VH-VL binders against f1miw6. Designs and how they scored, part 29

Target 1, 251 residues: f1miw6
Amino acid sequence: MPHFAKPLLRNIITRNLFNSIKKKQCLQYLQTLRTLQYDGFTTVYFGETDIPESLVTGEDFSDGYYMPTPTWCVVHAGGSQGWVPWKYRMFLRDELCIKQEDNLFFEFCDVVKKAYGKCAIVVKERRRQDATRPKEGKETEAQAHVPSVVNLTSVTCCPEVAKSYGHKLLTLPSPYNYLNPLDSAWSSLKWFIINNRKEFCLQSVDGVYSYQYILFSDLISKGIERINLSKWRTITTKVRRWENYYLGKLS
Short names: E, the ipSAE of ESMFold2; O, the ipSAE of ESMFold2 at other seeds; V2, 0.75 times the mean of E and O plus 0.25 times the DockQ between their complexes.

## First folded at step 9 (VH-VL; framework fv_izeltabart)

Design p2 (at its last look DockQ between E and O 0.92; V2 from the best seeds 0.00; counts 0 for: pae O 2.2 > 2)
Fold by ESMFold2, look of step 9:
Structure p2 (fold): chain C 251 residues (1-251), chain A 123 residues (1-123), chain B 111 residues (1-111)
Amino acid sequence: as target 1 above (251 residues)
Amino acid sequence: EVQLVESGGGLVKPGGSLRLSCAASGYTFTDYYMHWVRQAPGKGLEWVGEIDPSGGNTNYNEKFKSRFTISLDNSKNTLYLQMGSLRAEDTAVYYCARDTYEDEGDYYGMDVWGQGTTVTVSS
Amino acid sequence: DIVMTQSPDSLAVSLGERATISCKASQSVLYSNKNYMNWYQQKPGQPPKLLIYAASTRESGIPARFSGSGSGTDFTLTISSLEPEDFATYYCQQYYSYPLTFGQGTKLEIK
């Protein structure tokens, strides 16, 4: 009987090649970013995060496998200049209005052009397609979405749209989360929600109001407001320390 | 008066775990990044990592990230360092420190330090 | 990681004299015309104390006899006219890149 050592070795080789490609992409990203910054482009990070309703309500789902809850997607942008002066967007995953957001990137490019001039617009790489593709030849498939996956639906970032406004669109490789200051901003927002959801509920009951529950949009809006210009400058300075680390490590 | 007080140090055997605490007072805890820095006996200073109490964001020295976790409890103004899989070379005084900044939000240095808590990893 | 190398490892100096401690970074810590370099003082049994940031700016409450200079990779801490409380170990530290790293220290002793 033949020995089947080759398949395991091939899997190891394939994984190492994939990691090598991602390291090269990261180095290329950093070199391009620094060149654009030197050439006077303003860096702007554009992205989204998911906020499950359970985070706002405080319900405990620790007693088993995940129970589906409604999830909101927040889309915004920022950089060392603070939040872009552009109204952030919120989507509920099952709302019919999601398709009307297909022109958001066009509007965004116009706003940042007016605010900052030419920009280096950084967008986080979407997860690889083969991780989400169904098996070919299978019967009709209705797959439940995994709640922990960052979803970039309905917001497509076209390089040619950015170019038409004098911008450059850059893709940040997925494994290098330390290089995206939006991830830190999203963490701060979620932290604010966790620590203030009960006060909002108590404050609403304490006043003479017609409301009887937490206003989701008000909590999110205040959380975003708390991430001021000084906080953004701190976040981007910390990201630069990681950029310097990876430039030294990968080159 | 700004004060940082570490606690939780002690003698632990190799492979063991220990949780250090840093109680902060005299300032708004959520306004400043916090650090852990260690110093082996007779040796220099080594940065362990930092955390933002206003968002929970952490940055670690990659040397420690697999074994050490920085966390906090804002209701108690307390910073924690959870250490696992301890080794003899982890024997050190562990300091917590507050980072400080200029008006533009550029953090530049650790201006307030605790007195440290001693961790000894030995059989 | 950026290695910070101090010279000398130990220095014996008389009261009232000048002390000079050097620190060399394994790569430049200069960004946008700012040097990301600090100096700390540590006395035995005590935590470190921040002396100088941005290579040359004294922290609040630090006496004028402490001064920092240098740029890029080469930095110097100078203590003019030493006083008894200045005998300690001094560390340079960079905050240009993660991880934050310290020099090995220079022990300043009474001659």
Scores: ipSAE 0.734, ipTM 0.899, lowest interface PAE 1.0, mean pLDDT 82
Fold by ESMFold2 at other seeds, look of step 9:
Structure p2 (fold): chain C 251 residues (1-251), chain A 123 residues (1-123), chain B 111 residues (1-111)
Amino acid sequence: as target 1 above (251 residues)
Amino acid sequence: EVQLVESGGGLVKPGGSLRLSCAASGYTFTDYYMHWVRQAPGKGLEWVGEIDPSGGNTNYNEKFKSRFTISLDNSKNTLYLQMGSLRAEDTAVYYCARDTYEDEGDYYGMDVWGQGTTVTVSS
Amino acid sequence: DIVMTQSPDSLAVSLGERATISCKASQSVLYSNKNYMNWYQQKPGQPPKLLIYAASTRESGIPARFSGSGSGTDFTLTISSLEPEDFATYYCQQYYSYPLTFGQGTKLEIK
C-alpha cells in the first residue's frame, strides 16, 4: 500500500463528510428561518465587508509587486425592511481590533428590538471556522488559508446576547452565498464606489486629486443610501428564490 | 419608448463561442434586472439567467452557468451573453428582456422583450 | 426545478367563443398569500408579451377579456370572447424558485 495514498483517501472522505454536514446545516437553517418568519420574527442580516483603499484609488494590484494596502471594514445590517435604522460602523482593520467594539452587538440588538420587535438575526459563518479543528490526514487546505493578516470579524455576535433581547441568532453556512442578501448589497456598494469615486475627490494644493477620509466616508454613506428599500426588497426576493431552490434540492 | 435590440447571432460550429449583445434605450438602465431567455426552433421558452446592472449581481440557470456568462457595459447601456462550448442543442432564438417590478421591489414579469437574435450551432 | 405543464397542447376555438388553458406546477408557487406565476402570449415571429402576473393580475394595456385564476399548483387562463388577434401560443411561467421555468406552451387556433 503506498504511504501517500492513505492521506489522499482520508482527505477525500473528510471532504465528503464536510459537504454532507454543510448540506444538512443549510437545510436546517432554511427550515428554522421559515419557522421563525411564520412565528412573526423579522429577519435581519448582520455582517461586514472589506473595502480596500485600492478600490477607491484604482491602484493596480496586478503589478509585479504586491504592496500592502489599508483595508476598511464596513459593518451594517438589513433585510426586507431596508437597512436597519442603526448607524453603520467603519473600521480600519489593522488599527481597530479592541474589546471595546464587543458592546456593539448589545447596542445592535437593542436597536432592532425597538425598531422591529423580535428578530431572526442572520450572521454569515466565519471564514476560519473550517480551520479551527485540525484533523489527522487533513488536506493542506489549512496551510493555504493560514496566511491571514486581516481579521474578518470585527464584532462578536453572542447567541445569549441576542436571546436576552428576544431575538434568535442564526448562522448561515458559508458555501451558500446566494442565501445572504447582504452580499448583494455589498456588491452594489462596491460597484457604486468604483463608478463614483472621482466625484468625491479633492484637489490637493499641488494640483492633483487626492482621496481623504472625509470624502471616503461620504462616498460610503452615499453608496449605502443608494441601496434603498426597493432595492432591499428586490434583493431579498431574489434570495427567496434561491432558498426555494435549495429547499427543493436538499430535501 | 423602451427598446431592446439584440445582435451577434449567427452560425457557429460545435465547441465554438459567440457573444450576443442587447442594446437598451428609453429607460434608466441601472434600475431594472435584465434577462436572457432562449427558444429552440418549434420549442418553448427557457430562462438562461439575469443580471443587476446596478451591482453586477448575476443569477444563472445552473444548466448554463459553466458555459454562459452574462455581463454588461453601463457606458453603452448594453447587456451581453458570452456563450462558450456551444452544442447543437444551443440552437435557438435568444431574447433579452427587462424585468418588471412593483413599487415594493418584487419581481413579477418580463414586460419588454427584444426581437431576438438567432444562434445556429451545426457542423 | 419546478416543471410547468400546460393542457391542452393545442386548442381550436371559434371567434367570439371562450377559451380556457390550464397550467399545473410540479410544486406550489404560493408564498405569503401570493401566487408567483405569469402568463405570456407569443405570436409567430414575435417575442413573448406579458399578459398576467401574480396568477390573476392583468398587465397594463391587456384587454379585460383575459383573466387568470387558480392558486398553489393549478392555474387557468381564460379568454372570454376570442378576437382575431388572440390566436397565438400561450405560456405560463413561475417565478417562485430558480431557475425560472415556462410551460411547454398551448397553441390557440381558429376553428
Scores: ipSAE 0.567, ipTM 0.844, lowest interface PAE 2.2, mean pLDDT 81
ESMFold2 (binder alone), look of step 9: mean pLDDT 91; pTM 0.943

Design p3 (at its last look DockQ between E and O 0.89; V2 from the best seeds 0.77)
Fold by ESMFold2 at other seeds, look of step 9:
Structure p3 (fold): chain C 251 residues (1-251), chain A 123 residues (1-123), chain B 111 residues (1-111)
Amino acid sequence: as target 1 above (251 residues)
Amino acid sequence: EVQLVESGGGLVKPGGSLRLSCAASGYTFTDYYMHWVRQAPGKGLEWVGEIDPSGGNTNYNEKFKSRFTISLDNSKNTLYLQMGSLRAEDTAVYYCARDTYEDSGDYSGMDVWGQGTTVTVSS
Amino acid sequence: DIVMTQSPDSLAVSLGERATISCKASQSVLYSNKNYMNWYQQKPGQPPKLLIYAASTRESGIPARFSGSGSGTDFTLTISSLEPEDFATYYCQQYYSYPLTFGQGTKLEIK
């Protein structure tokens, strides 16, 4: 292949520009967050996690067959006050109901307004690698509102809905994973699942998936309850140490 | 009685590896973050990192993140420090320590320490 | 990284007298009216022992002769009437930001 000095230099310049943009986004995020906190906004982290069914069942997929595993999506929110008093949502990733997703953020904004007043609602930026998948593909007119191939968030977070309740919606830049306490909460939930899944097993003659869903819901509910206020305060305190690190390093 | 006991220290050549252990007893292991802290001979204290036993979440001093890994085995109430690509400056006493919290759940310091295990890296 | 600088490096004091140890942070460790700073005591051949957290709060079981003061960047550990068991090395430590960092230590010796 011919040696193209211009394309290689452009690739290097493009990476440097992208990194510089992400640094500015992180600084702007942190400065905005601290200003909102000073102005009396309650910080609330809103997000989701994927729980593959194999984590619950303990099935071993190490033999190399790539059978699709059903994946459950859990949507919840929390902060230094603990979990928001809002019923978390649980979806089977392949069987999402589009109508429910459209209304969830509206309901959430109303609940947190009543519970805490004005909030700084933080959501994590979706990974860029998922966004670069080609648009060319099969889409059906029956599912025009659902992306055909790319995994998306289960909930659409609209800034104007947040603003109508006096909230501010903030996006946490993707490469700064230490700044999201929900990631620690999700890891604790998954730990609980791994260590307690045997307790929730039942034998069934009838529809196995129906019983598994009920028991899975109970397992998830118990795991969320185990992440109590003290745990949330610990997690958010450690995130603040990372915030202080990045504020010093980037500014 | 709450106790932390380190083991696994010894002499190792530069470029080698070593795994340190910290056996915990007398408390609920999963309730407290655990730390590794080191002290070179005649020098001060240096924080290596921490781990949450109830979720596996880690926070590292980035100085060590490429060469050191903190892990644990909840069935044995044991904390590990896997050390690779060892250098002469890694010679130190390595302590494990337990977090403590104010009544509000805020971090307030490391209240229980082991006696340490000595790592010597020399040719 | 936040650098914690202690002074003096060593101090000789007579039994029953007062000792004062200074710690300066390279940036403020104050957040929301709380100072994120600890003091530890370490005797030869022993691990550190937590004395003071949040700059001024004594850990359970620590004698009242130990007190901490200061705010922002400037902190002081005071031992009001030295006992024989107080001769040790003392470290300040910040937990305002990662990485957690310690001062270089102050060795307290019998005069």
Scores: ipSAE 0.746, ipTM 0.902, lowest interface PAE 1.0, mean pLDDT 82
Fold by ESMFold2, look of step 9:
Order: sequence, then structure tokens, then C-alpha cells
Structure p3 (fold): chain C 251 residues (1-251), chain A 123 residues (1-123), chain B 111 residues (1-111)
Amino acid sequence: as target 1 above (251 residues)
Amino acid sequence: EVQLVESGGGLVKPGGSLRLSCAASGYTFTDYYMHWVRQAPGKGLEWVGEIDPSGGNTNYNEKFKSRFTISLDNSKNTLYLQMGSLRAEDTAVYYCARDTYEDSGDYSGMDVWGQGTTVTVSS
Amino acid sequence: DIVMTQSPDSLAVSLGERATISCKASQSVLYSNKNYMNWYQQKPGQPPKLLIYAASTRESGIPARFSGSGSGTDFTLTISSLEPEDFATYYCQQYYSYPLTFGQGTKLEIK
């Protein structure tokens, strides 16, 4: 009499193997980062955040039937030196999203090279893909060490492009959110949006879409400006305390 | 001129809950991380956690993370510590404190402290 | 967790004399040529007061008789000529790593 296996136990075993792999990846990431910092690389965190329209309007579309939900994506980078001197990018993702040229990462690498010299460019693992394919604990073949293209949803980040500018591209393991100062910067931006969105809704004359885009762009620009150099240094100092904690705990 | 005032301390039974408040005045509340620090009777200081009022980001001492929650109300310039599943060893004076920073943005300590509020956990 | 150990636990010193308090960290708190540790003073019935940050930098409004020294794991607070208001408990505190941790305290008493 065939019956279903105990799926909860198998899920727990798979989850434990995944967690062990992620701990190893975290320790390797931290050791590599510290080696690069010792070797004079400037650390730069490159990433994106999604800002759904509902965050700007305050409306709840949890039960919508015929509602497209536009989502804005903000792409920027920063570190202990503040925001990089690079114009952040803002994209619509839904049906209005226009294809972006893959040259964006080339441009970014050139800008940070000119501003800081050689950089350790840190990109967060994309969370939507992380939970579906844990690797087993032992891979003897050299194939496990070949770098893959690291992607944001809007930008292809090629390790060979970074290398051609003298940079190193690093991947931050997804479960270690305390290690990403961009998460704190994005939280501050979203807090600013929630608390200031009514100040940017003053007129409704001429062109609803263009009016909303202008107000949203102004809101984002002001929110980014509020995250100044002093704030960035505070955030990166707090992240370093977590790095030191994990280096002690995982080693 | 800068002031922090804690309230909400008192006597509570083991397993009970309590919410502490810290009212801030005399400075721009959103510019500074805020902390909770406790001191058991006759003992030293123990860091509980911190929060960024300009984004809600928190960092906890892992000892407390499952039982304590730090939150805030920016409209009232008020910091909260929600404590649950209280134990006898949680008996302490609880202080709120404000970060200070060098011009570079580096943390340089906690420069302003409240007078504390006493929590007693006893059957 | 980084353990901060102070020495001595209690110290009796005459008014006008020098007091020296030691603090040892279980791990180095030095990063990029900066020591991530503070000194606090606490009088009975009062909250702590920040004296020194970055091991040796005096906080604004702190009298010049307070000085901090040391690096890595070994640190010292020196009060060069004790005043009546200096009799208190002193704590070192590291901010190199989470969680933030304090020393157990050194009580400075009048002899």
C-alpha cells in the first residue's frame, strides 16, 4: 500500500542542507571581502528596489480583478563614500517597461573606476530564485567555482566586465540581510515616500500619467538626497558590526 | 535641552508583558539611532537593541530578539520596547539612549540617556 | 560576544591623586587604525555618561583630567587629579561587533 512519504521531514532535511550551504557561502563572502579591502579595493554595493504604485498612493489593491499594478524599480549604488556619483536609474516594470541596454553595467564600472579606483562590487542574490535549487554539500569538480552572470532584475552584471575595469564582482548570500547596507538605504527611501507622498500631490491638471511620473521622480530624488554621506557612513558602520559578528560565529 | 523620558515600568508576573516608552524632545528625532540598555540591580549594563527612526531598521541583541520588539512613533517622537514572556532575570532599570556621531558619520557612543524606568518581574 | 573585562573591580584613591582603570577585550576592537571602544561614567541613581570614544577622544564637555589610551585589546582610563565628583562607577564598552557589550564596571571610591 503506497502512501505519501513524510514530506515535512524531507522539507526539514532539505532546509538544513540549504542552510549549511548558505553559511559556507557567507563565510567565503566575508573572507573574500576582507581580503579585497586589505588589498585596497573600495567596497561598493550595487542593487535595486521595487516601489509598487500602492506605496505611493496608499491604496489597497489586494482584491483587484482588472488592475494592472505598475511597479517602479530604482537602481543605485553606494557605500562608505556615500552614493556613487552615478545617476540612479528608474524603470517601469509592467507593460510600460522598456527594454534597457546591457551597457548600463559597463557605464557603472567605468564611473566607479574613475571615482574610486578598483572596487569590490557587491550584488545581492536575487531572492525569488534562491529557494528553489539547493546544492548538495560536496562538489569535487572545478565546475562549482566557475562564476556565473550575476543579475539584478533590470541589469546584467557580468564578472568579466567588472574584471576588465580592475574590479571584483561579489555575490552577497540572500539570507544575510544584515550584511547589505542598501537594504537600510531602501528602507529609509520607502519611509520617506510613505511620510511625504501627500506633499507631492498638489495639482491634477493636464496629463495624468506625466503628472504622476514627475511627482514620483521628485519624491524619489528628494528621498535619495536625504540619505547623505553621514547616513551612509552610519549604515555601513552598523553593517560592519554584523560582519564581525558573523565572522566570529561562522568561523 | 535634549531630553529622553522613559515610562511604563512596574511590577509584572513571570510570563507577563509590558511596554516601555521613551519620549524624546529637543532635537530632530529622525537623525539619530535610539537604543534600549538595561541594568539589573547591582549589575552592569546590557545592550538590548537599537532602531533607526528614519527607516525603522532594527538591530537586536540576539538574547532578546524572540521576546522583545523595538518600535517607534515618529509623530510623537517616541520609542517603544515591547517585552513579552518576562522572566525574573529581566528585572532591571531600562534606559533609552541616543547615538552620537562624529562629523564623518562614525558612531561615537550614546551621548544622551534617560533617567530609566524600573521593571520588576516577581511572582 | 566580545567580553570586556575591567580591572580592578573597585579602587580606592585619595582626592587629588591619579586613578587608573584597565579594560581588556576578548578580541581586538581595532579596525582600520581606529579602536572601537568607549568609556562611560555612572553615578549612583543616575544614567551613564559618555566620557571618551574611539578609545582616546574626549567627548565634548568632559574635563581634561580624563584621558583614554591603549589599542587592540588593552585599554586604560586615567583620571589625572581626582575631584569629588569623579567618585563613580566606570564602564568600558566596545562597538566593534554586535552585540554591543560593556565591561562589568570599576567602582572608584574615596580613600
Scores: ipSAE 0.721, ipTM 0.893, lowest interface PAE 1.1, mean pLDDT 82
ESMFold2 (binder alone), look of step 9: mean pLDDT 91; pTM 0.944

Design p4 (at its last look DockQ between E and O 0.69; V2 from the best seeds 0.70)
Fold by ESMFold2 at other seeds, look of step 9:
Structure p4 (fold): chain C 251 residues (1-251), chain A 123 residues (1-123), chain B 111 residues (1-111)
Amino acid sequence: as target 1 above (251 residues)
Amino acid sequence: EVQLVESGGGLVKPGGSLRLSCAASGYTFTDYYMHWVRQAPGKGLEWVGEIDPSGGNTNYNEKFKSRFTISLDNSKNTLYLQMGSLRAEDTAVYYCARDRYEDSGDYYGMDVWGQGTTVTVSS
Amino acid sequence: DIVMTQSPDSLAVSLGERATISCKASQSVLYSNKNYMNWYQQKPGQPPKLLIYAASTRESGIPARFSGSGSGTDFTLTISSLEPEDFATYYCQQYYSYPLTFGQGTKLEIK
């Protein structure tokens, strides 16, 4: 198929440049993380997950019949010490929760400082939006300047706020999900929800979402509790095996 | 008594598929990571991958990730290995094994093994 | 991948004698003063059996004649006085990095 070879070659070249940039970012992240750990920083992973209501109800909507499904956003943090002693936050996705930006992250930085001292705070890179509008040429600005602000969907994470508490804010490059132990914790939470939702029988009540919030909050709280210190230690140890793999592969 | 019993091995042609099972008993299935390890005839041991029964998290030897899938059924205390696009080099005894549980999270080792099930890939 | 290289490939010793098996990792498997490697025994027709974890800690029920030593990249399994039941193949295995890898094995024969 010679006719399709030209678009395929261009896609391969663009993909290879993108992969090279991400590999460089991953190596820099890992080297910085290991240096901070050697220097006595406690590693803390700060992040969020989405829990759609359909995961809790178990209902699936068929072709030609559709009901909107609200999505909950859970914000928490943890590491080899377990969940941080900070009240996790839960937001309904339809309601933008930009209230207390910087204040929420400021509060978090204070809590982890008091609990652990200086921390390496790791936040997963947001989904790349620039890739949806490809430019004619290569981006010359791909080099290693750290962004001024790292954002979650619901929380703004300012490096200067972290620095004021003696912390370091790190960004985990997007395609390296094996390097984020929160992903494993979120998977365990979702597993708990799927296997225990019968005990939390949910029936939609017309116009009354407050009862659903209370039921979801209790289910989620119990699921988070099940991810205890031993589980966190296991998860972080297995992430370290991936870190070692990537350090060998990418260096 | 802690026991692991593999089944589902057999003769399959190249390019075929096979699903192996590992039935676990005598312990709390969800407390321990589970592994698949294979051994070609007269050869050494090769790690295939692992799964956490309490959350479904998997880690694969990247060599197998495109062709092999590890899954489980907690209601049956059973671990599965789905193998596709089989090749002659996949001929081996396949073991399931339980990982050691350690509160510190730093010490691992496959402390319980099944007897294995034999997969033969031949035309 | 971390390559685990054992030596010798095969070893024949008399009953009551000492046997020493070496394992060398292609990279250090030491992290935070802990060595992430194990030793297994496999008798003919049987699955592997965990002998030593954390490089030097004997698994419960393993006879005291088995001991592990070493750190970083160089490790040794020692059997201080061979018994007839020690005829087996021995594997080292690292769990420092994915994928988990085993040495090629050392076949121990009783002379």
Scores: ipSAE 0.713, ipTM 0.893, lowest interface PAE 1.1, mean pLDDT 82
Fold by ESMFold2, look of step 9:
Structure p4 (fold): chain C 251 residues (1-251), chain A 123 residues (1-123), chain B 111 residues (1-111)
Amino acid sequence: as target 1 above (251 residues)
Amino acid sequence: EVQLVESGGGLVKPGGSLRLSCAASGYTFTDYYMHWVRQAPGKGLEWVGEIDPSGGNTNYNEKFKSRFTISLDNSKNTLYLQMGSLRAEDTAVYYCARDRYEDSGDYYGMDVWGQGTTVTVSS
Amino acid sequence: DIVMTQSPDSLAVSLGERATISCKASQSVLYSNKNYMNWYQQKPGQPPKLLIYAASTRESGIPARFSGSGSGTDFTLTISSLEPEDFATYYCQQYYSYPLTFGQGTKLEIK
């Protein structure tokens, strides 16, 4: 048998298995979400984004070795009611230090219970290593000029904690990027940063992090405020159009 | 006065590329989604895609996603359609359009359209 | 994709008479008691013009003789007393689901 035939067949079978599993997960997610919405759960999307310092500075060193710069992690939540009335969190995420905030999810569950009652809390699935090939249909234009790391590596989201507040924790399958309105909110924040970074006099030099952090926090706060209730309603409406597309395509 | 003005249409050979522009004026560019819609000769309207000028978020008709790219220049209030690997069936009038803005509503319509620019793909 | 099917393809009507154009969606476009459907008018050599949004709400500056009705999958555009400027092609369009889709059009002609 030719070498070509055996490896090719295994690759095709492996890809088909992964695609079938992800399609089923997406359909199950959408059906569960719609059932919870019918049962009176308020949908809340809880997530994080990484904002590398290079997005703010625009690259300080020409044609030399690039110095490592910190990455800032922002954790927040929102939905059709706007941002949750909860103080977003911002972490400095270095390659040598990964912070995990204990009890943050517990506090979040309490806040959304008081604000909205029972919630369907949606958290994006952590990206897995794919051994087959790049995912088809990725939207890269909004994220093309910015590295995409969208995992909740800084916060542990426990289903039992959510249940204790009457919430339901849902996992959004990672290959279906259009189904998370937070991704659109994060893209808007990053474009705000790009267009306003010169007004915040930041220096990306070792030993100046205290000044950089203060200005960057103000920039983030203003970027968050710019995403108002009207914007959130538009974003969630666009996500619903994608939900309807995938329900039709996958069923 | 709200105005949308397309430009950049013309004759292109099959397999070629073309970039269309849409200049917007008379409103806050970043507050509205913008669309590209095309109309082949003697045919109806076909949605190409949309973009949010406030964050660069795009949604495409999957039919075009591999060959067409929607982008912006917010400093010029200008929308672009980059078209690659053009085929004869891409011959059409291309319109840009503004998505209806409403603070409290959840219904949308394309309430402002440009005049259109004609793309002809022929050998 | 949601297919929007209009009928008739062409309609000949005398001035002052009533015209009725139907649009059927392949799936319901109703959500939270609202219909995600628009009507557009297009004259030769001109871009489309929004007439009706949300199935039944008249856009600003559109004469009262234009009205929209229907729900779910079945929609109707009615022009109660035709004027010379109303002879054009009419399109329905859904925005319930991606991709956004238009009907094939109905050409309204002078009888």
Scores: ipSAE 0.687, ipTM 0.879, lowest interface PAE 1.1, mean pLDDT 81
ESMFold2 (binder alone), look of step 9: mean pLDDT 91; pTM 0.945

